# Designs tried in a protein design chat: VHH binders against Spectrin beta chain, non-erythrocytic 5 (SPTBN5). Part 18

Target 1, 109 residues: Spectrin beta chain, non-erythrocytic 5 (SPTBN5), of Homo sapiens (Human) (q9nrc6r3533to3641)
Amino acid sequence: TPTMEGSLEFKQHLLPGGRQPSSSSWDSCRGNLQGSSLSLFLDERMAAEKVASIALLDLTGARCERLRGRHGRKHTFSLRLTSGAEILFAAPSEEQAESWWRALGSTAA
Short names: E, the ipSAE of ESMFold2; O, the ipSAE of OpenDDE; V2, 0.75 times the mean of E and O plus 0.25 times the DockQ between their complexes.

## First folded at step 14 (VHH; framework vhh_sonelokimab_d1)

Design i6 (from g1 with S31N; at its last look DockQ between E and O 0.92; V2 from the best seeds 0.71)
Fold by ESMFold2, look of step 14:
Structure i6 (fold): chain B 109 residues (1-109), chain A 123 residues (1-123)
Amino acid sequence: as target 1 above (109 residues)
Amino acid sequence: DVQLVESGGGLVQPGGSLRLSCAASGRTFSNYAMGWFRQAPGKEREFIGGISWRGGSTYYAVSEKGRFTISRDNSKNTLYLQMNSLRPEDTAVYYCAAKTGFTWELPTEYDYWGQGTLVTVSS
């Protein structure tokens, strides 16, 4: 099972059921992909301690797409969950966005 | 664990305003997204709205008509609910709650709850 980790920005674009949030802006985190689960932490310290992630996403049945710089960030991809929720992510570089997209795609299958 | 305590409830006439506070202690407050709920007599607990970890995003119930504003101050470990143009149907016990993840309206997604503060709107 693939392992991927790194700094990300994230933004919830759709709520479960596909409804849009009232207001949503980008925030930062540290992502950790293990098996079919993506854990998000506030920063590197929280990720290293493995203490209380801010979110744990089950990727089973999820869809991951490259977004080509929509929503005010350049190196973006989306993660659409089976609940209808959609989380947007931005990586620090195009190379890292591509790496995330490939790792998530092989996991979400 | 995080402990949550609401305050600011009381008796208010229709058309009035109140600001509720939710003080957090224990674990790091910024690790949690926060929500406000209320429960009127004889009714189910109702989602009012939520706010992201650093306060950059807010989520209000579909039924919310723009009278309520949620904010947080992580330096003071405090969550706020500003309520304006209050009506008798806003009478309820108001709860703050803390969670992780991206599901906002389901009470079962919230791990920690305050004891509630009563808001009564009556002439």
Scores: ipSAE 0.639, ipTM 0.815, lowest interface PAE 1.4, mean pLDDT 87
Fold by OpenDDE, look of step 14:
Structure i6 (fold): chain B 109 residues (1-109), chain A 123 residues (1-123)
Amino acid sequence: as target 1 above (109 residues)
Amino acid sequence: DVQLVESGGGLVQPGGSLRLSCAASGRTFSNYAMGWFRQAPGKEREFIGGISWRGGSTYYAVSEKGRFTISRDNSKNTLYLQMNSLRPEDTAVYYCAAKTGFTWELPTEYDYWGQGTLVTVSS
């Protein structure tokens, strides 16, 4: 099972059922991928202590796609959950975005 | 663990405005996305809207007609609900709630709840 940890920006693009939020913007977080679960934390300290995660995403059945220069960020990828919710992520580099995409894709498969 | 306390409820006339506040305890307010719900007598608790951790994103119920605005001030550990053009059918107990994750409309997605504050809209 793949594991990965690193800084990310995130933005909710679609709500469950595929609806658009009233408004959305990019925010920063720390991602921690363990097995089929992606945990998001607001900062590195919280992530290191594994406390106060803001989201625990079950990746079962999810779909991850690379985004190319869309949504006002570079090095982006999207995560579509079975609920229809879609979260956009931006990595600090193209290499990291690729690594996240591969890791999440492998987990979701 | 987070304690939530709503305030600002009361009696208003139709067409009036009211701003509710929700004060959160502790220093972990920003760790939670927040939502507003309401429950009218004899009805189910219904989602009004939600706001993300740092306030950059908002999510309103489909039934929302743009009369309600949700905001937050993390420096004050406070969530707000601005209600305009109030109607008698808005009469309800209003609740603030704290959550994680990216699902917004289901009460079961919220881990902490306030005691509620009553809003009565009547002429």
Scores: ipSAE 0.643, ipTM 0.851, lowest interface PAE 0.9, mean pLDDT 93
ESMFold2 (binder alone), look of step 14: mean pLDDT 83; pTM 0.856

## First folded at step 15 (VHH; framework vhh_sonelokimab_d1)

Design k1 (from i5 with R28T S30R; at its last look DockQ between E and O 0.91; V2 from the best seeds 0.76)
Fold by ESMFold2, look of step 15:
Structure k1 (fold): chain B 109 residues (1-109), chain A 123 residues (1-123)
Amino acid sequence: as target 1 above (109 residues)
Amino acid sequence: DVQLVESGGGLVQPGGSLRLSCAASGFTFRSYAMGWFRQAPGKEREFIGGISWRGGSTYYAVSEKGRFTISRDNSKNTLYLQMNSLRPEDTAVYYCAAKTGFTWELPTEYDYWGQGTLVTVSS
């Protein structure tokens, strides 16, 4: 059973190695956290059927931080992966952002 | 059957432009981020750039100097590479590739590859 799931926006802030992307903008997805794995899907149908994920992130060793409205969104948090990549997420509400942060924090470290 | 088919390569004079296309079939194109790579004679395959699932973000190699533009049209299952101000050192076989995840520059992170299209820049 998923530890957390819901609609998210995401943006890649840093590439592996910690380098800046050429351009990066917010995009939409459906997130599904199961154990130490975060799966992202383009839409609700793909998430419900667990097919054609756009990303599968291993959270082992990752760092999760609340950003509280930085980078042009209000309810944000970040994941810094061991590769040095950093993905920003925005939830639909502050309550959801807190729930994601708590769930990710218990699995990331 | 998964297919990626590049087209639009050919012989071009220095300073010229080419637009490469990559036609996708046999998989859910919109669920894949896409990349362009090239391989010059005697060299390893190198990353040119990539584009996010809905096209809102692009990632160009450090060595790319603003001459190339990546775009995609998910309604046509097609990826594009616009190359301007071409130089002899751009001569290579150009490959499109499809991936998931957030790692862009490593060829091993790409699930599907085209067969390539040859671009020759010569006087």
Scores: ipSAE 0.674, ipTM 0.832, lowest interface PAE 1.3, mean pLDDT 89
Fold by OpenDDE, look of step 15:
Structure k1 (fold): chain B 109 residues (1-109), chain A 123 residues (1-123)
Amino acid sequence: as target 1 above (109 residues)
Amino acid sequence: DVQLVESGGGLVQPGGSLRLSCAASGFTFRSYAMGWFRQAPGKEREFIGGISWRGGSTYYAVSEKGRFTISRDNSKNTLYLQMNSLRPEDTAVYYCAAKTGFTWELPTEYDYWGQGTLVTVSS
Protein backbone atom coordinates (compact mmCIF):
# COMPACT_ATOMS: atom_id res chain seq x y z
CA THR B 1 0.00 0.00 0.00
CA PRO B 2 1.59 3.25 -1.12
CA THR B 3 2.09 6.21 1.18
CA MET B 4 2.95 9.75 0.27
CA GLU B 5 3.03 13.05 2.05
CA GLY B 6 4.01 16.51 0.99
CA SER B 7 3.08 20.04 0.13
CA LEU B 8 0.78 20.58 -2.81
CA GLU B 9 -1.27 23.16 -4.53
CA PHE B 10 -4.71 22.13 -5.67
CA LYS B 11 -7.43 23.47 -7.92
CA GLN B 12 -10.84 22.03 -8.58
CA HIS B 13 -11.22 21.71 -12.32
CA LEU B 14 -14.50 19.82 -12.55
CA LEU B 15 -17.35 19.34 -10.11
CA PRO B 16 -19.08 16.02 -9.68
CA GLY B 17 -20.90 15.21 -12.89
CA GLY B 18 -18.19 16.91 -14.90
CA ARG B 19 -19.49 20.45 -14.57
CA GLN B 20 -17.17 23.42 -14.50
CA PRO B 21 -17.01 25.67 -11.45
CA SER B 22 -17.91 29.33 -11.75
CA SER B 23 -14.41 30.30 -10.68
CA SER B 24 -11.44 28.34 -9.48
CA SER B 25 -7.95 29.21 -8.31
CA TRP B 26 -4.95 27.41 -6.91
CA ASP B 27 -4.76 26.89 -3.15
CA SER B 28 -2.06 25.41 -0.96
CA CYS B 29 -2.44 22.27 1.10
CA ARG B 30 -0.68 19.32 2.64
CA GLY B 31 -1.47 15.96 1.07
CA ASN B 32 -1.35 12.66 2.90
CA LEU B 33 -1.88 9.48 0.93
CA GLN B 34 -2.71 6.38 2.95
CA GLY B 35 -3.83 3.39 0.97
CA SER B 36 -6.79 4.35 -1.18
CA SER B 37 -7.43 7.60 0.67
CA LEU B 38 -5.93 11.00 0.03
CA SER B 39 -6.36 13.49 2.86
CA LEU B 40 -5.81 17.18 2.33
CA PHE B 41 -4.95 19.59 5.13
CA LEU B 42 -4.57 23.34 5.22
CA ASP B 43 -0.99 23.17 6.45
CA GLU B 44 1.75 20.85 7.65
CA ARG B 45 0.97 21.29 11.33
CA MET B 46 -2.65 20.31 10.90
CA ALA B 47 -1.60 17.38 8.76
CA ALA B 48 0.91 16.22 11.37
CA GLU B 49 -1.75 16.34 14.06
CA LYS B 50 -4.33 14.80 11.73
CA VAL B 51 -6.73 17.55 12.68
CA ALA B 52 -9.39 19.22 10.57
CA SER B 53 -8.71 17.80 7.13
CA ILE B 54 -10.35 19.83 4.41
CA ALA B 55 -11.00 16.80 2.24
CA LEU B 56 -10.79 13.04 2.26
CA LEU B 57 -10.70 11.65 -1.25
CA ASP B 58 -11.54 8.04 -1.96
CA LEU B 59 -9.31 6.98 -4.81
CA THR B 60 -11.22 3.82 -5.66
CA GLY B 61 -11.79 3.85 -9.39
CA ALA B 62 -10.04 7.19 -9.77
CA ARG B 63 -7.68 8.13 -12.59
CA CYS B 64 -4.49 10.12 -12.23
CA GLU B 65 -2.76 11.78 -15.16
CA ARG B 66 0.36 13.87 -15.47
CA LEU B 67 -0.13 17.35 -16.85
CA ARG B 68 2.71 18.97 -18.74
CA GLY B 69 2.83 22.64 -17.84
CA ARG B 70 -0.88 23.30 -18.12
CA HIS B 71 -3.23 25.42 -16.02
CA GLY B 72 -0.64 27.97 -14.92
CA ARG B 73 1.48 25.67 -12.77
CA LYS B 74 4.48 23.43 -13.28
CA HIS B 75 4.78 19.87 -12.09
CA THR B 76 1.07 19.18 -12.25
CA PHE B 77 -1.14 16.12 -12.26
CA SER B 78 -4.88 15.59 -12.26
CA LEU B 79 -7.05 13.32 -10.19
CA ARG B 80 -10.41 12.35 -11.64
CA LEU B 81 -12.80 10.70 -9.23
CA THR B 82 -15.61 8.31 -10.11
CA SER B 83 -18.03 11.13 -9.32
CA GLY B 84 -16.72 13.00 -12.32
CA ALA B 85 -15.01 15.56 -10.14
CA GLU B 86 -11.48 16.42 -11.19
CA ILE B 87 -8.91 18.05 -8.95
CA LEU B 88 -5.65 19.41 -10.30
CA PHE B 89 -2.53 19.25 -8.17
CA ALA B 90 0.84 20.94 -8.42
CA ALA B 91 3.93 19.65 -6.66
CA PRO B 92 6.99 21.71 -5.70
CA SER B 93 9.23 19.76 -8.09
CA GLU B 94 9.06 17.48 -11.06
CA GLU B 95 10.38 14.63 -8.96
CA GLN B 96 7.64 15.07 -6.39
CA ALA B 97 4.98 15.32 -9.07
CA GLU B 98 6.21 12.06 -10.54
CA SER B 99 6.20 10.41 -7.13
CA TRP B 100 2.66 11.55 -6.46
CA TRP B 101 1.49 10.42 -9.86
CA ARG B 102 2.97 6.98 -9.42
CA ALA B 103 1.65 6.59 -5.90
CA LEU B 104 -1.84 7.74 -6.82
CA GLY B 105 -1.82 5.70 -10.00
CA SER B 106 -0.92 2.50 -8.22
CA THR B 107 -3.62 3.10 -5.62
CA ALA B 108 -6.36 3.93 -8.07
CA ALA B 109 -5.57 1.00 -10.36
CA ASP A 1 -21.16 23.74 20.21
CA VAL A 2 -21.20 24.31 16.47
CA GLN A 3 -23.29 27.27 15.39
CA LEU A 4 -24.16 28.82 12.06
CA VAL A 5 -26.34 31.89 12.39
CA GLU A 6 -27.77 33.55 9.31
CA SER A 7 -28.82 37.19 9.33
CA GLY A 8 -29.82 39.92 6.94
CA GLY A 9 -33.07 38.46 5.71
CA GLY A 10 -36.24 40.48 5.40
CA LEU A 11 -38.74 42.02 3.03
CA VAL A 12 -37.47 43.50 -0.20
CA GLN A 13 -39.13 44.74 -3.38
CA PRO A 14 -38.58 43.06 -6.74
CA GLY A 15 -35.38 44.30 -8.32
CA GLY A 16 -33.92 45.03 -4.92
CA SER A 17 -30.75 43.77 -3.31
CA LEU A 18 -29.98 42.03 -0.04
CA ARG A 19 -26.83 40.82 1.65
CA LEU A 20 -27.01 37.84 3.96
CA SER A 21 -24.40 36.94 6.54
CA CYS A 22 -23.63 33.67 8.25
CA ALA A 23 -21.68 33.81 11.50
CA ALA A 24 -19.88 30.59 12.35
CA SER A 25 -18.60 29.39 15.71
CA GLY A 26 -17.64 26.20 17.50
CA PHE A 27 -15.56 24.75 14.68
CA THR A 28 -12.51 25.54 12.57
CA PHE A 29 -14.22 27.71 10.00
CA ARG A 30 -11.33 27.89 7.58
CA SER A 31 -11.20 24.10 7.31
CA TYR A 32 -14.68 23.94 5.86
CA ALA A 33 -16.06 24.73 2.48
CA MET A 34 -19.26 26.73 2.81
CA GLY A 35 -22.49 26.79 0.89
CA TRP A 36 -25.76 28.61 0.63
CA PHE A 37 -29.08 26.88 0.15
CA ARG A 38 -32.66 28.00 0.10
CA GLN A 39 -36.03 26.40 0.60
CA ALA A 40 -39.30 27.85 -0.58
CA PRO A 41 -42.61 26.71 0.92
CA GLY A 42 -43.55 23.30 -0.39
CA LYS A 43 -40.29 22.98 -2.30
CA GLU A 44 -37.12 21.03 -1.76
CA ARG A 45 -34.03 22.69 -0.41
CA GLU A 46 -31.93 23.80 -3.35
CA PHE A 47 -28.28 24.67 -3.77
CA ILE A 48 -27.43 28.29 -4.48
CA GLY A 49 -23.67 28.24 -4.43
CA GLY A 50 -20.53 27.32 -2.58
CA ILE A 51 -17.12 28.72 -1.75
CA SER A 52 -13.84 26.98 -1.04
CA TRP A 53 -11.82 27.15 2.16
CA ARG A 54 -9.80 30.24 1.35
CA GLY A 55 -12.34 31.72 -1.02
CA GLY A 56 -10.39 31.07 -4.17
CA SER A 57 -13.10 29.02 -5.81
CA THR A 58 -16.84 29.58 -6.11
CA TYR A 59 -19.62 27.51 -7.57
CA TYR A 60 -23.12 28.59 -8.43
CA ALA A 61 -26.27 26.87 -9.53
CA VAL A 62 -27.23 27.60 -13.11
CA SER A 63 -30.45 29.19 -11.91
CA GLU A 64 -28.50 32.00 -10.23
CA LYS A 65 -28.16 33.84 -13.55
CA GLY A 66 -25.18 35.75 -12.18
CA ARG A 67 -27.31 37.63 -9.64
CA PHE A 68 -25.80 36.10 -6.51
CA THR A 69 -22.25 36.37 -5.19
CA ILE A 70 -20.75 34.35 -2.36
CA SER A 71 -17.76 35.47 -0.34
CA ARG A 72 -16.19 34.76 3.02
CA ASP A 73 -14.03 36.41 5.64
CA ASN A 74 -12.12 33.81 7.59
CA SER A 75 -10.81 36.41 10.03
CA LYS A 76 -14.42 37.02 11.05
CA ASN A 77 -15.67 33.46 10.63
CA THR A 78 -18.35 34.85 8.36
CA LEU A 79 -19.91 33.77 5.07
CA TYR A 80 -21.78 36.19 2.84
CA LEU A 81 -24.40 36.03 0.12
CA GLN A 82 -24.95 39.11 -1.98
CA MET A 83 -28.24 38.93 -3.83
CA ASN A 84 -29.09 41.39 -6.58
CA SER A 85 -32.03 41.82 -8.92
CA LEU A 86 -34.26 39.87 -6.59
CA ARG A 87 -37.46 38.31 -7.86
CA PRO A 88 -40.60 37.03 -6.15
CA GLU A 89 -39.50 33.47 -6.89
CA ASP A 90 -36.41 34.11 -4.73
CA THR A 91 -38.70 34.14 -1.69
CA ALA A 92 -37.44 31.42 0.63
CA VAL A 93 -35.64 30.58 3.82
CA TYR A 94 -31.92 30.86 3.16
CA TYR A 95 -29.50 28.53 4.90
CA CYS A 96 -25.76 28.49 5.24
CA ALA A 97 -23.99 25.18 5.58
CA ALA A 98 -20.51 23.80 6.12
CA LYS A 99 -18.76 20.72 4.78
CA THR A 100 -15.45 19.19 3.86
CA GLY A 101 -14.51 17.81 0.48
CA PHE A 102 -15.24 18.73 -3.11
CA THR A 103 -18.94 17.88 -3.41
CA TRP A 104 -20.89 21.10 -3.31
CA GLU A 105 -24.48 20.85 -4.43
CA LEU A 106 -25.85 17.95 -2.36
CA PRO A 107 -27.46 19.00 0.94
CA THR A 108 -27.01 15.54 2.42
CA GLU A 109 -23.25 15.94 2.39
CA TYR A 110 -23.10 19.06 4.53
CA ASP A 111 -22.10 18.60 8.16
CA TYR A 112 -23.48 21.75 9.74
CA TRP A 113 -26.48 23.92 9.00
CA GLY A 114 -27.82 27.23 10.17
CA GLN A 115 -31.37 27.87 11.29
CA GLY A 116 -32.06 29.94 8.21
CA THR A 117 -33.17 33.48 7.52
CA LEU A 118 -36.34 34.38 5.66
CA VAL A 119 -36.14 36.45 2.51
CA THR A 120 -39.41 37.74 1.09
CA VAL A 121 -39.47 39.43 -2.27
CA SER A 122 -42.79 41.17 -2.81
CA SER A 123 -44.26 44.39 -4.13
Scores: ipSAE 0.735, ipTM 0.888, lowest interface PAE 0.7, mean pLDDT 94
ESMFold2 (binder alone), look of step 15: mean pLDDT 85; pTM 0.869

Design k2 (from i5 with S57T; at its last look DockQ between E and O 0.92; V2 from the best seeds 0.74)
Fold by ESMFold2, look of step 15:
Structure k2 (fold): chain B 109 residues (1-109), chain A 123 residues (1-123)
Amino acid sequence: as target 1 above (109 residues)
Amino acid sequence: DVQLVESGGGLVQPGGSLRLSCAASGFRFSSYAMGWFRQAPGKEREFIGGISWRGGTTYYAVSEKGRFTISRDNSKNTLYLQMNSLRPEDTAVYYCAAKTGFTWELPTEYDYWGQGTLVTVSS
């Protein structure tokens, strides 16, 4: 019943207020988009059970942009929240990155 | 029954070093990002820094000035704070805290808090 779900890598590029973290590297998760909410989970089991999410993001007013390998991954897009925080995502394929971008863009905009 | 327990506080001379530990139980430690805060008498609780779920992201408040290092060992459910070049102004109760999401500096974003450990820097 989710609008979109799948494996993603993510990296926090900007903190709220637009400040850079002291260090940042890619990590893995399972993403689940339902309505205007994007949930991230540690692994497949937690995503299926919808428990212990590592993040729950409200996409109202957010901006989603396609990137082209800017940060050491090929199939990337960014999500900029109204707080000024920016999270980068990488999908396993270009087709999946495009699908995420379209789904997130229609929800945020 | 979530529990965070800080340890390693005590009396230390100016210029010294101290390592704090935060032992976690009652929840999946790897599903939480962690932060360190401190509170001196008569002051508000101050964010020191944080570390993401598997340590891929760290963020330090400018006030630490490169003297503090945050690390975690998920196999031991433990968060650490290494403090070097300690000054009397570092005297405070130090707290660890756990959160989800990508907001670091706001205490209201943290779900669980330890009881604190006192660090006194004096000679």
Scores: ipSAE 0.621, ipTM 0.811, lowest interface PAE 1.6, mean pLDDT 88
Fold by OpenDDE, look of step 15:
Structure k2 (fold): chain B 109 residues (1-109), chain A 123 residues (1-123)
Amino acid sequence: as target 1 above (109 residues)
Amino acid sequence: DVQLVESGGGLVQPGGSLRLSCAASGFRFSSYAMGWFRQAPGKEREFIGGISWRGGTTYYAVSEKGRFTISRDNSKNTLYLQMNSLRPEDTAVYYCAAKTGFTWELPTEYDYWGQGTLVTVSS
């Protein structure tokens, strides 16, 4: 079971059903991947304390794709849930983005 | 205890504007995405729009027709709904609600709800 933790930026690209938000911008978070669940926290302190997560994403049936310099951020990847919602993520480095993509990909598969 | 308290409702003429507020307490406001809903008599509760944790993302139901704007002030633990060009069919009890995650339009996905504020649009 893959595990991954680190700082990310995220942006909601599509809502459930594939609908577009009225506005959407990049925001910062801390991601914590445990098995088939990705937890997002506002900051590292909240993540460390495991309190007040802003989202708990079930990766079952999800798809993760690397994005190559799209959407105004480097080192990006997308996570599309079975609901049709798609969240974009940006890692601090290409290496981290690759690690996240592989970890999420293995979990979702 | 968690509280969401809506205010600003009242009677307004068609074409008028109204700004609703939702004061949150008892929970970490900034850790929740927020939404506005409304329920007219004899109708189901319907989604108006939502706003992300820091306000960077918003989404509105098609039915709002660009007349409504949602914003938030995390320093005040307050959510806002600006309503313009109001119509009689906008008459309803308006509710604010809080949730985690990225699914905003389903009432069942929300953890906390306000008691609502009545908005009446009538000549």
Scores: ipSAE 0.828, ipTM 0.920, lowest interface PAE 0.6, mean pLDDT 94
ESMFold2 (binder alone), look of step 15: mean pLDDT 85; pTM 0.864
ESMFold2, look of step 16: ipSAE 0.564; ipTM 0.774
ESMFold2 (binder alone), look of step 16: mean pLDDT 85; pTM 0.865
OpenDDE, look of step 16: ipSAE 0.797; ipTM 0.910

Design k3 (from i5 with A33V; at its last look DockQ between E and O 0.94; V2 from the best seeds 0.00; counts 0 for: pae E 2.1 > 2)
Fold by OpenDDE, look of step 15:
Structure k3 (fold): chain B 109 residues (1-109), chain A 123 residues (1-123)
Amino acid sequence: as target 1 above (109 residues)
Amino acid sequence: DVQLVESGGGLVQPGGSLRLSCAASGFRFSSYVMGWFRQAPGKEREFIGGISWRGGSTYYAVSEKGRFTISRDNSKNTLYLQMNSLRPEDTAVYYCAAKTGFTWELPTEYDYWGQGTLVTVSS
């Protein structure tokens, strides 16, 4: 099973059911991909200690798409969950974005 | 122990405004998304709106858009609900709640709940 961890920015794009939030902005987090689960943490320390994750995303049936310079960030990709929720992510580099996209894609497939 | 304590409720005239507060303690406030709910007598608890960890994202029920504003101050472990243009049908007990994740509107998914504060809108 694929593993991946690193710093990310994330933004709620669609809520479950495909609805739009009233407002949405980019926030920072630490992502940790383990198998079919993506855990998000507020910071690197919390991630390292594996405590107080802010979200645990089940990637079963999810789809991940690379975004090309949209939504005000570079190196972006989107994660659409079976719930209809869609979360945008931005990596610090193009290489990291590609790695995340591949890892998430393989997991969701 | 985890606590969510709502305050600011009371009697207000139609068209009036009220600001509710929810003081959180006993858990890492910033690691949770927060929601506001309300329950009128004899009715089901209904979602008002939610706010993300750092306040960057919000969502409101369609019926409340434009009148209600949710905000948070993580330095004070406090959630707020600004209510404007209040109507008699807004009369209810208002609850704050905390959960992890990206889903806000389902009350069954929330980990922690306050005891509520009563808001009465009447002339």
Scores: ipSAE 0.709, ipTM 0.878, lowest interface PAE 0.8, mean pLDDT 94
Fold by ESMFold2, look of step 15:
Structure k3 (fold): chain B 109 residues (1-109), chain A 123 residues (1-123)
Amino acid sequence: as target 1 above (109 residues)
Amino acid sequence: DVQLVESGGGLVQPGGSLRLSCAASGFRFSSYVMGWFRQAPGKEREFIGGISWRGGSTYYAVSEKGRFTISRDNSKNTLYLQMNSLRPEDTAVYYCAAKTGFTWELPTEYDYWGQGTLVTVSS
């Protein structure tokens, strides 16, 4: 079973190299954390079958921060990758955001 | 069989407009970030812009901001490029491409490519 899984909203804040996208808005996914890898899937069915992931993120050396209701969502955290990319996430509740932050923090440097 | 097929290219006068389409088949379109690239004679393939899985995020090359608009219709497995205010230097073969993940502008990271459609801007 995964270290953590659940519904998330996400938003590309920075591209690799720290550049800003031309536009970015919140989208939804299912997240699945196994070891140092975070997989994102379109929906619950794809996540359960572990097929057709929309992204696979290596968390080695990444930084994870709680954002406490910034960027138009309440239960947010950020994930900054070694590439310079930064992805914002929002969980359905504060409790789930803390659980994600804790799980990601134990994996990231 | 995975296919990306561009259409809508042709001859257009300077200042004109074209709308390119990219029809996708043989894979789950909604799981992919889509990009547009172009290649002029004697030049390397260059990134025009990209669009996220559900169209909520876009990134355009600085030189094309304001003239080109990327959109997608996942119910029709189709990617679009609206090109306005065309100039002779926009003459090129235009390609659509698909990948997963968050890296957008590097052509070597795209999994699937179309065969291209020629756009010629000349009077």
Scores: ipSAE 0.483, ipTM 0.744, lowest interface PAE 2.1, mean pLDDT 86
ESMFold2 (binder alone), look of step 15: mean pLDDT 82; pTM 0.839

Design k4 (from i5 with E105D; at its last look DockQ between E and O 0.92; V2 from the best seeds 0.70)
Fold by OpenDDE, look of step 15:
Structure k4 (fold): chain B 109 residues (1-109), chain A 123 residues (1-123)
Amino acid sequence: as target 1 above (109 residues)
Amino acid sequence: DVQLVESGGGLVQPGGSLRLSCAASGFRFSSYAMGWFRQAPGKEREFIGGISWRGGSTYYAVSEKGRFTISRDNSKNTLYLQMNSLRPEDTAVYYCAAKTGFTWDLPTEYDYWGQGTLVTVSS
């Protein structure tokens, strides 16, 4: 079971059903991957204490794709959930983005 | 105890504007996405719009897009709904609600709800 934790930026791209948000921008978070669940926290302290997560994403049936610099950020990848919702992520480095993509891809498969 | 308290409702003439506020307490406001809903008499509660944790993303129901604007001030634990060009059909009790996650338009997924504030649009 893959595990990973690290700093990310995230951006809502599609809402459930594939709908477009009225507006969206990049925000910072701390991601924590445990098995088939990705938890997002506002900061590292919250993540460390495992409190006040802003989102818990079920990766079952999800798809993860590398975006290769789209959407105004480097080192990006997208996560499409079975609901049709799609969240874009940006890692601090290409290596981290690749690690996240592999981990999430493995979990979703 | 968790509290969401809406305010700013009242009587307004058609074409008028109104700004609602939602004061949050008892939970970490910034860890929740926020939404506005409304319910007219005899009607189902309907989604107006939502806003992400830091205010960077918003989503509005098609029927209210362009007339309503949602914003938040995390330093004040307050959510806002600016309503312009109000119509009689906008008459309803308006509710603020809080949730985690990225699904904003389903009322069944919200964790906390306010008691609502009445908005009446009438000449």
Scores: ipSAE 0.659, ipTM 0.862, lowest interface PAE 0.8, mean pLDDT 93
Fold by ESMFold2, look of step 15:
Structure k4 (fold): chain B 109 residues (1-109), chain A 123 residues (1-123)
Amino acid sequence: as target 1 above (109 residues)
Amino acid sequence: DVQLVESGGGLVQPGGSLRLSCAASGFRFSSYAMGWFRQAPGKEREFIGGISWRGGSTYYAVSEKGRFTISRDNSKNTLYLQMNSLRPEDTAVYYCAAKTGFTWDLPTEYDYWGQGTLVTVSS
């Protein structure tokens, strides 16, 4: 059983090395946090079957920050990886965003 | 069998345009972000740019800004590279590649590679 799972939107804000992307917009996924790894899947079916993840993120050394009313979404948090990459996430509700933030912060720290 | 097959390469005069295609099969195309790379003789593969899973985000190498456009059509399992204002320095073998994750410009982060298509920009 994962520590946390649910629907998320995501947007890459910074590339590795801290560079900005040429363009970036919000996309959808299903997130699954287990251990120190966050897996992102295309949708609920792929997540349930644990097949064809679109990303597998190692959270060791990562930093998680709550973002409030920024980047065009309300229930947001960010994940800064040791590479300098930064991924923004938006949850469907404030409660879920807080749950993700707490779970990610504990894992990353 | 995972396959990525580039096409559309050829001889083009300086200032000309080409559109490259990359046909994908044997995997869930929509589950992969895609990248374009090129390799000139005697050089390492160079990142050109990439495109997110559903095409909503693009990432171009700074040196290629404004001349190249990456797009994808997930209903046709096809990735595209539109190249405009071509220069002799663009002569290279062009490769498409598929990856997961959020690191774009490192070839070692790509799981699948095409065989390449040659683009020659010369008079």
Scores: ipSAE 0.593, ipTM 0.797, lowest interface PAE 1.7, mean pLDDT 87
ESMFold2 (binder alone), look of step 15: mean pLDDT 85; pTM 0.864

Design k5 (from i5 with S31A; at its last look DockQ between E and O 0.94; V2 from the best seeds 0.76)
Fold by ESMFold2, look of step 15:
Structure k5 (fold): chain B 109 residues (1-109), chain A 123 residues (1-123)
Amino acid sequence: as target 1 above (109 residues)
Amino acid sequence: DVQLVESGGGLVQPGGSLRLSCAASGFRFSAYAMGWFRQAPGKEREFIGGISWRGGSTYYAVSEKGRFTISRDNSKNTLYLQMNSLRPEDTAVYYCAAKTGFTWELPTEYDYWGQGTLVTVSS
């Protein structure tokens, strides 16, 4: 049922309303895209059991863009939410980043 | 059941410091980002700042000017607020709260709340 799933690193670049956080570092998660929702989990075990998600993002109206190595990581893309929040993601490979970008783009549009 | 319990509040003189603690139980602490809020008499609950799931990112209110530091220790299921250079206008009940997602400053985005600890800054 998931359109896409896999390991990601993430970093919140913009808060709702477009303001930058006071400090921001890359963190790790397992992503699961289903319908118009992207769920993030602590790790593969939590994702497989679908418990204790750290975030559930509504992709309606969101915009996804490839960043190709900005912000200190390779294989990156961004997800800009209608709230003005922007979350950066890094995938383990260019192939996976491309797959995420295509899956998110078809869902977010 | 889920519990968040603040401690460390009390009476302090202007210019003093306090460290507040928030002890968490009944849920996976590491699956929640955390925030601190305060409520002065007659005012609405005000966001102070928040901290990401593993503590690598912090988000302070625009009005906060570097006197407060948020940290967490996931091995102890505890959130902290270090407050320095306290002033009478910092007098309030201080609340910790837990959330998921990436929205930080709005109280309605937080799932669990402590009952608060009173901080009074007065001579």
Scores: ipSAE 0.654, ipTM 0.822, lowest interface PAE 1.4, mean pLDDT 88
Fold by OpenDDE, look of step 15:
Structure k5 (fold): chain B 109 residues (1-109), chain A 123 residues (1-123)
Amino acid sequence: as target 1 above (109 residues)
Amino acid sequence: DVQLVESGGGLVQPGGSLRLSCAASGFRFSAYAMGWFRQAPGKEREFIGGISWRGGSTYYAVSEKGRFTISRDNSKNTLYLQMNSLRPEDTAVYYCAAKTGFTWELPTEYDYWGQGTLVTVSS
């Protein structure tokens, strides 16, 4: 079971059903991957304390794709949930983006 | 205890404007995405729009036709709904709600709800 933690930026690209949001921008978070669940926290402190996660994403049936610099950020990948919602992520480095993509892809498969 | 308290509702004439506020307490406001809903008599509660944790993203129901604007001030633990060009069909009880995650339109996805504030649009 893959595990991973690190700083990310995220941006909602599609709402459930595949609809476009009215407005969206990149925001910072701390990601924590445990098995088939990705938890997002506002910052590292909250992640460390495991308090007040802003989102818990079930990766079952999800798809993860590398975006490679699209959408105004480097080192990006997308996570499409079974709901049709799609969240874009940006990692601090290409290596981290690749690690996230592999970990999430493995879990979702 | 968690509290969401809406205010600013009242009677307004068609074409008028109104700004609703939602004061949050008892939870970490910034860790929750916020939404506005409304429910007219005999109707289902319907999604108006939502705003992300730090306010960078907003989402509106298509039916709003750009008349409504949602904003938030995390330093004040307050959510806002600016309503312009109000119509009689906008008459309803307006609710603010808090949630985690990225599913916005479904009431069942929200963890906390206010008691609502009545908005009546009538000549």
Scores: ipSAE 0.741, ipTM 0.882, lowest interface PAE 0.8, mean pLDDT 94
ESMFold2 (binder alone), look of step 15: mean pLDDT 86; pTM 0.876

